# Miniprotein binders against ABC transporter G family member 3 (ABCG3): the designs that were tried, part 6

Target 1, 243 residues: ABC transporter G family member 3 (ABCG3), of Arabidopsis thaliana (Mouse-ear cress) (q9zuu9r114to356)
Amino acid sequence: IAWKDLTVTMKGKRKYSDKVVKSSNGYAFPGTMTVIMGPAKSGKSTLLRALAGRLPPSAKMYGEVFVNGSKSHMPYGSYGFVERETQLIGSLTVREFLYYSALLQLPGFLFQKRSVVEDAIQAMSLSDYANKLIGGHCYMKGLRSGERRRVSIARELVMRPHILFIDEPLYHLDSVSALLMMVTLKKLASMGCTLVFTIYQSSTEVFGLFDRICLLSNGNTLFFGETLACLQHFSNAGFPCPI

## First folded at step 20 (miniprotein)

Design y6 (from z7 with R64M)
Fold by ESMFold2, fold request of step 21:
Structure y6 (fold): chain B 243 residues (1-243), chain A 87 residues (1-87)
Amino acid sequence: as target 1 above (243 residues)
Amino acid sequence: SPEDLQELARKIIRLTRKLFRALLLAKQGDPEEALREIEDLEREIEELEDKIGKYSPLRAKYLMEEVEKLREWIEYIRKIIEELLRE
């Protein structure tokens, strides 16, 4: 996937349209992890949604998005999008939730093996939690935040997407859960899924797992390139990397 | 004495499973029976809401939120079943 001169504006209630993303350029290679990183209001979530074709009606996009070298809308089921906060069904187990999600989304699911559900469970390191209630409160005890986040991603994996967009996969995770998430996503990418996701901040250990970085500030792309090139770029300027 | 809120939570779990089993039944080729199960489910939820509503709002908060989510899912799945009936 690649983007060229991508600009997104948002209509305010009583204000002029704001340019939230300003002439952004970049790309993600198949089977790699590309991160969009930046502080609040940097435009990272808007860029992610623009690439996925998920902009709200109040937004307008200018510029071009290419998939496999062509200007093309992604077919239904060819990509996944994981919201920052996803509502799960606390009254179901992990396996039940994924099974019924597949039943709702996959044509012909009844006439194929249930391997898509089991593959998603294994890919997101959920095997020990598969029969556990998702829960979410004192009357329905269940998963911790890291496990819940992995379930939300696994839900999208039942469609076997080629590209997966994730808004803040590390949101509200402690450092151990965040590292597990990133190791899990790195392995997923190595098996052929192209990952594009947003991150507010990253530890040094997590940072080393990214293949490519798009660094945003106030809608502007400060850097785009490989992770090692990012370190060299800011080191050569005599400043520490802002990430 | 009033029914344990934990027992009402287990009822919500059972009703949620009944809902998704109705979806499965409809997809397997019996959307008329699935719709009847949805109608029975709606009656059970009304009774459940009445029992939960006898507790103070502070004590009932989580369970009423679960019931509201379940009603949203019922409406969504009912539409799917009704589409299958028209085919």
Scores: ipSAE 0.579, ipTM 0.857, lowest interface PAE 1.3, mean pLDDT 80
Fold by OpenDDE base, last read:
Structure y6 (fold): chain B 243 residues (1-243), chain A 87 residues (1-87)
Amino acid sequence: as target 1 above (243 residues)
Amino acid sequence: SPEDLQELARKIIRLTRKLFRALLLAKQGDPEEALREIEDLEREIEELEDKIGKYSPLRAKYLMEEVEKLREWIEYIRKIIEELLRE
């Protein structure tokens, strides 16, 4: 995926400018992890949505998004998108939830490939949780926040997307759960899935797992490039890496 | 008793599975039977709501929220099955 001069406007979102993303450029190679980082209201989630074709109707996009070198209407099923807040069915096990999610999303002939559910469970390190109730309250004890987030991602993986967009995969995760998430996603990328996701803040350990970084501040791209080049850029400038 | 609320929670789990099994049945080529299963499930949910309603709103809150979500899923799945019947 690549984007050129990508600008997003959204009425009423900002006091001083309707431009939420301002002339962003970047790319993500197949089988890599590209991270859009920035503080609250930086425009990171808006940029992610723009790349995924998931902008709200109130938004206008300018510039170009390319998938595999073509101006893409990404066909259905070619990409996945994981929202920051996803609805899980607490009354189902992880396996049941993924199975029925696949049943709802896949054509009948594709659904017959039962392997997609087990592959998604394995890909998201959910094997030990496959038969556990998702839960969500005191009467239905179930998964922790990190496990729940991995289930939400696994739900999109049943479609075997080539590109997966994830809005804040680390949201409300502790440091251990966050590291496990990033290691899991790095493994997923190594299997050929292109990952593009947003992060508010990361530890140094998590940061080292990214292949590319897009740093956003107030809709401006401060940096786009390889993770190592980002570290070098900020170290040479005498500024603490805004990570 | 607290045990009674846990039993009601187990019933919600069972009913949720029944709903999605009906969806599977419809996708396997029997949407008519799937609709019958949904109608049965709706009756069982009404009975469940009556039982939950015997508890204080504070104690029943989470179970009522789960039942409401289940009803939303029923309506969604029903529409899918009805579409399959028209094909």
Scores: ipSAE 0.777, ipTM 0.929, lowest interface PAE 0.5, mean pLDDT 89
Fold by OpenDDE base, last read:
Structure y6 (fold): chain B 243 residues (1-243), chain A 87 residues (1-87)
Amino acid sequence: as target 1 above (243 residues)
Amino acid sequence: SPEDLQELARKIIRLTRKLFRALLLAKQGDPEEALREIEDLEREIEELEDKIGKYSPLRAKYLMEEVEKLREWIEYIRKIIEELLRE
């Protein structure tokens, strides 16, 4: 995936400027992890949505998005998108939820019942949780926040997307759960899935797992490039890495 | 009793599974039987709502929210089954 001069405007979000993303450029190679980093209201989630074709109707996009060198209308099913907050069915087990999600989303001929579900469970390190209730309240004890987030990602993996967009995979995760998530996603990328996701802040340990970084501030791209080049750029500038 | 609310929660779990089994039945080629299962499910939900309604709104809040979500899923799945009947 690549994007050129990508500008997003959205009415009513900012008092002074409707431009949420300003002339962003970047790319993600197949089987790599590209992170869009930035503070709250930097435009990171808007950029992610623009790349995924998931902008709200109130938004206008300018510029170009390319998938495999062609102007992308990404066909449905070729990509996955995981929202920051996803609706899970608390009354189902992880396996049941993924199975019925596959039943709803896959054509009958692609609905290879057990393999895609078990592959998604394994890919997201959910094997020990497969038969646990998802839960969500005091009367339905279930999964923790990190486990729930991995279930949300596993739901998209049932479709076997080539590109997976994830809005804030580390949101409300502790340090241990965050590290486990990033290691899990790095493994997923190594299996050929292109990952593009947003992060607010990262530890140095998590930062080293990214292949490329798009650093946003107030809709401006401060940096785009390889992770090592980013570290060098900020070290040379005498600024503590704002990460 | 707290135990009674937990039993109602177990019933919601059972009914949710019944709903998705009806969807599976429809996709396996029996959408007519799937609709009958949904009609039975709707009756069981009404009985469940009556039981939940005996509790204070504060105590029943989470169960009522789960039942509302279940009704939304029923409407969604019903439409899918009805589309399969027209094919």
Scores: ipSAE 0.783, ipTM 0.931, lowest interface PAE 0.5, mean pLDDT 89
Fold by ESMFold2, last read:
Structure y6 (fold): chain B 243 residues (1-243), chain A 87 residues (1-87)
Amino acid sequence: as target 1 above (243 residues)
Amino acid sequence: SPEDLQELARKIIRLTRKLFRALLLAKQGDPEEALREIEDLEREIEELEDKIGKYSPLRAKYLMEEVEKLREWIEYIRKIIEELLRE
């Protein structure tokens, strides 16, 4: 996927449209992790949604988005989108939740082998939790936040997307869970899934796992390129890296 | 008393599984029987709500939230089953 001169405006409190993303350029290669990084209100979630075709009705997009070198809509089921907050069913086990999610979303799933569910469990490092209750409160004890986040991603993996967009995969995770999430996502990308996700900030350990970074501030793309080139860019310009 | 709320939580788990088994039954070609299971489930949910409602709102908070979510799923799945009956 690539984007050129991408601008997104939104209807605010005023009559005039406000630019939330301003002339952004970038790309994500197949099977890589491309990260959109920036503080709150930098436009990172808006950019993510624009790339996924998920903008709200109040938003207008200008510029171009290319998929596989052409201006084409992503086929249904070829991409997944993981929201920042997702509702799980705490009264089901991980396997049950994924199975019934597949039953609801995949036409003809009943006549298929259950391999898509088991593959999603293994891809998100959930094998030890597959028969555990998802839970979420004192009367239904279950998964911790890191495992719950991995289940929310695994639900989208049931559709076997070529591109997966994730809004804040590290949201509310401690440092150990965040590292495990990023290692898991990097392995997922190496298996052929193209990942584009947003983050607020990263530790030095997590930063080293990214293939490419799109750095946003106030709607402006300050940098796009390989992780190492990001450090060189700001060092050569005489500015410290804002990450 | 915590054991009583824990028993009600276990019932919510059983009813949730019954709901999704009804969905599976409908997809396997018996949506008429699946609808009968949904109607029985709705009765059991009403009885469960009455039992949970006897506790203070603070103590019942999580279980009432679970029942509200289950009712939303029941409505969603019932519509799927009804669509299958029209095919």
Scores: ipSAE 0.612, ipTM 0.874, lowest interface PAE 1.2, mean pLDDT 81
Fold by ESMFold2, last read:
Structure y6 (fold): chain B 243 residues (1-243), chain A 87 residues (1-87)
Amino acid sequence: as target 1 above (243 residues)
Amino acid sequence: SPEDLQELARKIIRLTRKLFRALLLAKQGDPEEALREIEDLEREIEELEDKIGKYSPLRAKYLMEEVEKLREWIEYIRKIIEELLRE
């Protein structure tokens, strides 16, 4: 996926248009992890949604988005989008939840191998949790936040997307869970899935796992390139890296 | 008693599984039977809501939220089953 001179305006709270993303350029190579990083209100979620074709009706997009060299929008089943908060069904086990999600989303699911569910479980390191209740409160004890976040991503993997967009995969995770999530996502990318996701803040350990960084501030792309080049770029200019 | 609320939580789990089994049944070619199971579920949910309502709102909060979510899923799945009947 690549974008060129991408600008997004939003109808303001009143009636004024406001530029949220300003002439952004970038790309994500197949099978890599590309992160959109920046502070609150930097435009990172808007850019993510623009790339995924998920902008709200109040937004207008200018510029170009290319998928595999084509200016076409992505087909329905070719990509996944994981919201910052997703509704799980605490009354089901992990396997049940993924099974019924596949039944709802895949028209031929009953007549093909059910390996998509088991593959998603394995890909998100959920094998030991597959028969556990998802839960979420004292009367339905279940998964911890890191495991729950991995289930929300696994739900999208059932569609076998080529590109997966994730809004804040590390939000509300402790440092150990965050590192496990990123290692899991890195492995997923190496298996052929292209990942594009947003991150507000990153530890030094997590930072080292990113392939490419799109650094965003006030709608402006301050840097786009490989992770190491990001550190060198800001160090050479005499300023600390914003990350 | 916390044991009473735990048993009501187990009932919610059973009803949720019945709902998704009804979806499966409809997809396998029996949408009429699936709708009958939905009607049975709605009656069981009414009874469950009455039992949960006997507790203080603070202690019943989580179970009432679960019932509300279950009702939303019932409406969603009913619409799917009704579409299958029109085929």
Scores: ipSAE 0.582, ipTM 0.863, lowest interface PAE 1.3, mean pLDDT 81

Design y6 (from z7 with R64M)
Fold by OpenDDE base, look of step 20:
Structure y6 (fold): chain B 243 residues (1-243), chain A 87 residues (1-87)
Amino acid sequence: as target 1 above (243 residues)
Amino acid sequence: SPEDLQELARKIIRLTRKLFRALLLAKQGDPEEALREIEDLEREIEELEDKIGKYSPLRAKYLMEEVEKLREWIEYIRKIIEELLRE
């Protein structure tokens, strides 16, 4: 995927459309992890949505998005998108939820749906949780936040997307769960899935797992490039890397 | 009792599984039987709501939210089954 001069405007309460993303450029190679980093209100989630074709109707996009060298109208099912907050069915087990999600989304025979479910469970390190209730309420004890987030990602993996967009995969995760998430996603990328996701801040250990970084501030791209080049850029400037 | 609320939660779990089994049945080529299962499910949900309604709003809050979500799923799955009947 690549994007050129990507600008997003949103109609706010004010008469003038606010530019939320301002002339962003970047790319993600197949089987790599590209992170969009930035503080709150930096435009990171808006950029992610623009790349995924998931902007709200109130938004306008300018510039170009390319997938595999062609102007992107990504067909349904070719990509996955995981929202920051996902609706899970607490009254189902992980396996049941993924199976019925596959039943709803995938055409064809049931036998094929079982294999894709088990592959998704394994890919997201959910094997030990496959038969556990998702839960989410006091009367339905279930998964922790990190496990729930991995289930939400596994739900998109049943479609076997070539590109997976994830809005804040580390949101409300502790350091251990965050590291596990990133290691899991790195493995997924190594299997050929292109990952593009947003992060507010990262530990040094997690940062080293990214292949490319898009650093946003107030809709501006401060940096785009390889992770090592980012570290060198800020080190040479005498500024702490805004991680 | 807290035990009674836990039983109601178990009933919601059972009913949710019944709903998605009906979807499976429809996708397997029997959408008519699937609709019958949904009608039965709706009756069971009404009975469940009556039982939940006997508790204070504070205690019932989470169960009522789960039942509402289940109703939303019923309507969604019903439409899918009805579409399969027209094919």
Scores: ipSAE 0.768, ipTM 0.924, lowest interface PAE 0.5, mean pLDDT 89
Fold by ESMFold2, last read:
Structure y6 (fold): chain B 243 residues (1-243), chain A 87 residues (1-87)
Amino acid sequence: as target 1 above (243 residues)
Amino acid sequence: SPEDLQELARKIIRLTRKLFRALLLAKQGDPEEALREIEDLEREIEELEDKIGKYSPLRAKYLMEEVEKLREWIEYIRKIIEELLRE
């Protein structure tokens, strides 16, 4: 996937910005992890949604998005999108939730092998939690934040997407859970899934797992390139890396 | 009591499973029976809301939120079943 001169505006002028993303350029190679980093109000979620074709009606996109060199949109079911906050069903087990999600999303699921559900459980390191209640409060105890976030991603994996867009996969995770998430996502990418996601900030350990970085500030792309080139770029300019 | 609220939570779990079983039944070719299951669910959830409403709002908060979520799912799945019936 690549984007060129991509600008996004809101239908009405927002108080702090008319343009939310300003002439951004970049790309993500197949089977790699490309991260969009930036502080709050940097435009990272808007850029993610523009790439996924998920902009709200109040937004307009200018510029071009290419998939495999074509200006075509991705076919239905070829991509997944994981929202920052995903509604889980706390009164179901992990396996039940994924099963019924597949039943709702996949045409002909009743005539399919159930392997898509088991594959998603295994891919997101959820095997030990498969029969555990998702829960979410004192009367329905269940999963911790890290496991819940991995269930959110697993739900999209039942579609077997080629490209997966994730808004803030590390949102509200502690450092151990965040590292497990990133290791899990790196493994997923190595198996052929292209990952593009947003991150507010990262640790040194997590930073080393990214293949490419798109740094945003106030809608502007400050840097796009490989992870090691990011460090050299800011070191050569006499500034510490602003991650 | 805490034990009574926990039993109401288990009932929410059972009703949620009944709902998704109705969805499965409709997809297997019997949306008429699935809709009858939905009608039974709506009666059971109304009774459950009355029982939960006997507790203070602070103690019942999480269970009422779960019931609201369940009602939203019931309406969503009801529409899917009704669409299947119109075929």
Scores: ipSAE 0.546, ipTM 0.848, lowest interface PAE 1.5, mean pLDDT 80
Fold by OpenDDE base, fold request of step 21:
Structure y6 (fold): chain B 243 residues (1-243), chain A 87 residues (1-87)
Amino acid sequence: as target 1 above (243 residues)
Amino acid sequence: SPEDLQELARKIIRLTRKLFRALLLAKQGDPEEALREIEDLEREIEELEDKIGKYSPLRAKYLMEEVEKLREWIEYIRKIIEELLRE
């Protein structure tokens, strides 16, 4: 995926500028991890949504998005999008939830019942949790936040997307769960899935797993490039890495 | 008792599984039987709601929220089954 001069405007959100993303450029190669990093209200989630074609009706997009060199009309199922907050069915097990999600999303002839669900469970490191209730309250004890987030991602993987967009995969995760998430996603990328996701802040250990970084501040791209080049850029400028 | 609320939660789990089994039946080519199972499910949900309603709203909050979500899923799945009946 690549984007050129990508600008997003949204009415009513900012006093001084309707531009939430200002002339962003970047690319993500197949089987790599590209992170869009920035503080709250930097435009990171808006940029992610723009790339995924998931902008709200109130938003306008300018510029170009390319997938495999062609202007992006990503058909349904070719890409996945994981929202920051996802609705899970607490009264189902992980396996049941993924199975019925596949049943709802896949055409009947593509619904090869057992393989896509088990592949998604394995891909998201959910094997030990497959028969556990998802839960959500005191009467339905179930998964922790990190496990729930991995289930939300696994739900998109049943479609076998080539590109997966994830809005804040580390949101409300502890350091251990965050590291496990990033290691899991790195493995997924190594299997050929292109990952583009947003992060508010990263540890040094998590940072080293990214192939490319897009740094956003107030809708401006401060940096786009390889992770190592980002570290060098800020080090050479005498500024602390904003990471 | 807390035990009674836990039993009601187990009933919600059972009913949720019944709903998605009805969806599976419809997708397997028996949408008519699937609709009958949904009608039975709706009656069982009404009985469940009556039992939940005997508790204070504060104690029953989470179970009420789960039942409401289940009703939303019933309506969504019903539409899918009805579409399959028209094909």
Scores: ipSAE 0.778, ipTM 0.930, lowest interface PAE 0.5, mean pLDDT 89
Fold by ESMFold2, fold request of step 21:
Structure y6 (fold): chain B 243 residues (1-243), chain A 87 residues (1-87)
Amino acid sequence: as target 1 above (243 residues)
Amino acid sequence: SPEDLQELARKIIRLTRKLFRALLLAKQGDPEEALREIEDLEREIEELEDKIGKYSPLRAKYLMEEVEKLREWIEYIRKIIEELLRE
């Protein structure tokens, strides 16, 4: 996926909407992990949604988005999108939740030769939790936040997407859970899934796992390139990389 | 009292599983039986709400939220089953 001179505005009632993303350029190679980093209101979630074709009705996109060289709407079932806040069903086990999600979303799921549910469980390192209740409160004890976040992603994996967009995969995770999430996502990308996600902030350990970085501030792309080039760029200019 | 609320939570879990089993029944070719299961679930949910209502709103907050979520899922799945019945 690539984007060129991409600008997104949000329509206001009285005047032109503010530009939330301003002439952004970038790309994500197939099977790689590309991160959009920035503080709150930097435009990172808006850019993510623009790339996925999921902008709200109040937003307008200018510029070009290319998917494998084509300027087109993402084909249904070819991508997944994981929201920042995920509504899980605490009354189900992990396996049950993924099974019924697949039943709702996949035509012919009952006739599938290979289990997409078991593949998603393995891909997100959920094997030890598969028969545990998801839970989420004192009367339904269950998964911790890191495991819950991985279930959210696994739910989208049952569709076997070629491109997966994730809004803040590390949201509210401790450092150990965040590292596990990123290692898991890097392995997922290496197996052929193209990952594009947003991150507010990362530790040095997590930062080293990114393949490519799009750094945003106030809608402007401050840097786009490989992780090592990012470190060199800011180091050569006498500033540490903003992470 | 926490033990009583825990028992009601287990009931919510059982009803949720019954709901998704009804969805499975409909997808397997029996949407009429699945719809009958949905109607029974709606009655059981009303009884469950009455039992939860015996507790203070602060104590029952999480369970009432779970029941509200379950009702949303029941409506969603009922519509799916009704579409399958028309085919």
Scores: ipSAE 0.595, ipTM 0.868, lowest interface PAE 1.3, mean pLDDT 80
Fold by OpenDDE base, fold request of step 21:
Structure y6 (fold): chain B 243 residues (1-243), chain A 87 residues (1-87)
Amino acid sequence: as target 1 above (243 residues)
Amino acid sequence: SPEDLQELARKIIRLTRKLFRALLLAKQGDPEEALREIEDLEREIEELEDKIGKYSPLRAKYLMEEVEKLREWIEYIRKIIEELLRE
């Protein structure tokens, strides 16, 4: 995936359309992890949605998005998108939830391949949780936040997307759960899935797992490139690395 | 008793599984039987709501919210089954 001069405007409550993303340029190679990093209101989630074709109707996009060298007409199922908050069914086990999600999303002839559910469970390190209730009610112990987030990602993996967009995979995770998530996603990328996701902040250990970073501030791209080059750039500029 | 609320929660789990089994049945080529299973499920939900209604709104709040979510899923799945009947 690549994007050129990508600008996004949102109609605010006020008379003037605010530019939320300003002339962003970047790319993600197949089987790599590209991170869009920035503070609250930096435009990171808007950029992610623009790349995924998931902007709200009130938004206008300018510039170009390319997938495999062609202008982006990503067919349904070729890409996945994981929202920050996803609805899970607490009364189902992880396996049941993924199975019925596949039943709803896949054509009948593709659904017969039960392997997609087990592959998704394995890919997201959910094997020990496959037969556990997702939970979320006061009467039964459910999954923890990190486990629930991995289930939400596994739900998109049943479609076997080539590109997976994830809005804040580390949101409300502790440091251990965050590291486990990123190691899991790095393994997924190594299997050929292109990952593009947003992060507010990362630890040094998590930062080292990224292949590329897009650093946003107030809709401006401060940096785009390899993570090592980012560390060198900020070290040379005397700025603390925005880790 | 607290035990009674747990039993009601277990019933919601069973009813949720029954709903998605009906969806599977419809996708396997028997949407008519799937609709009958949904009608039975709706009767069981009414009985469940009557039992939940014996508790204070504060104690039953969570169960009532879960039943409402289940009703939303029933309506969604019903539409899918009805579409399969028209094919």
Scores: ipSAE 0.673, ipTM 0.892, lowest interface PAE 0.6, mean pLDDT 88

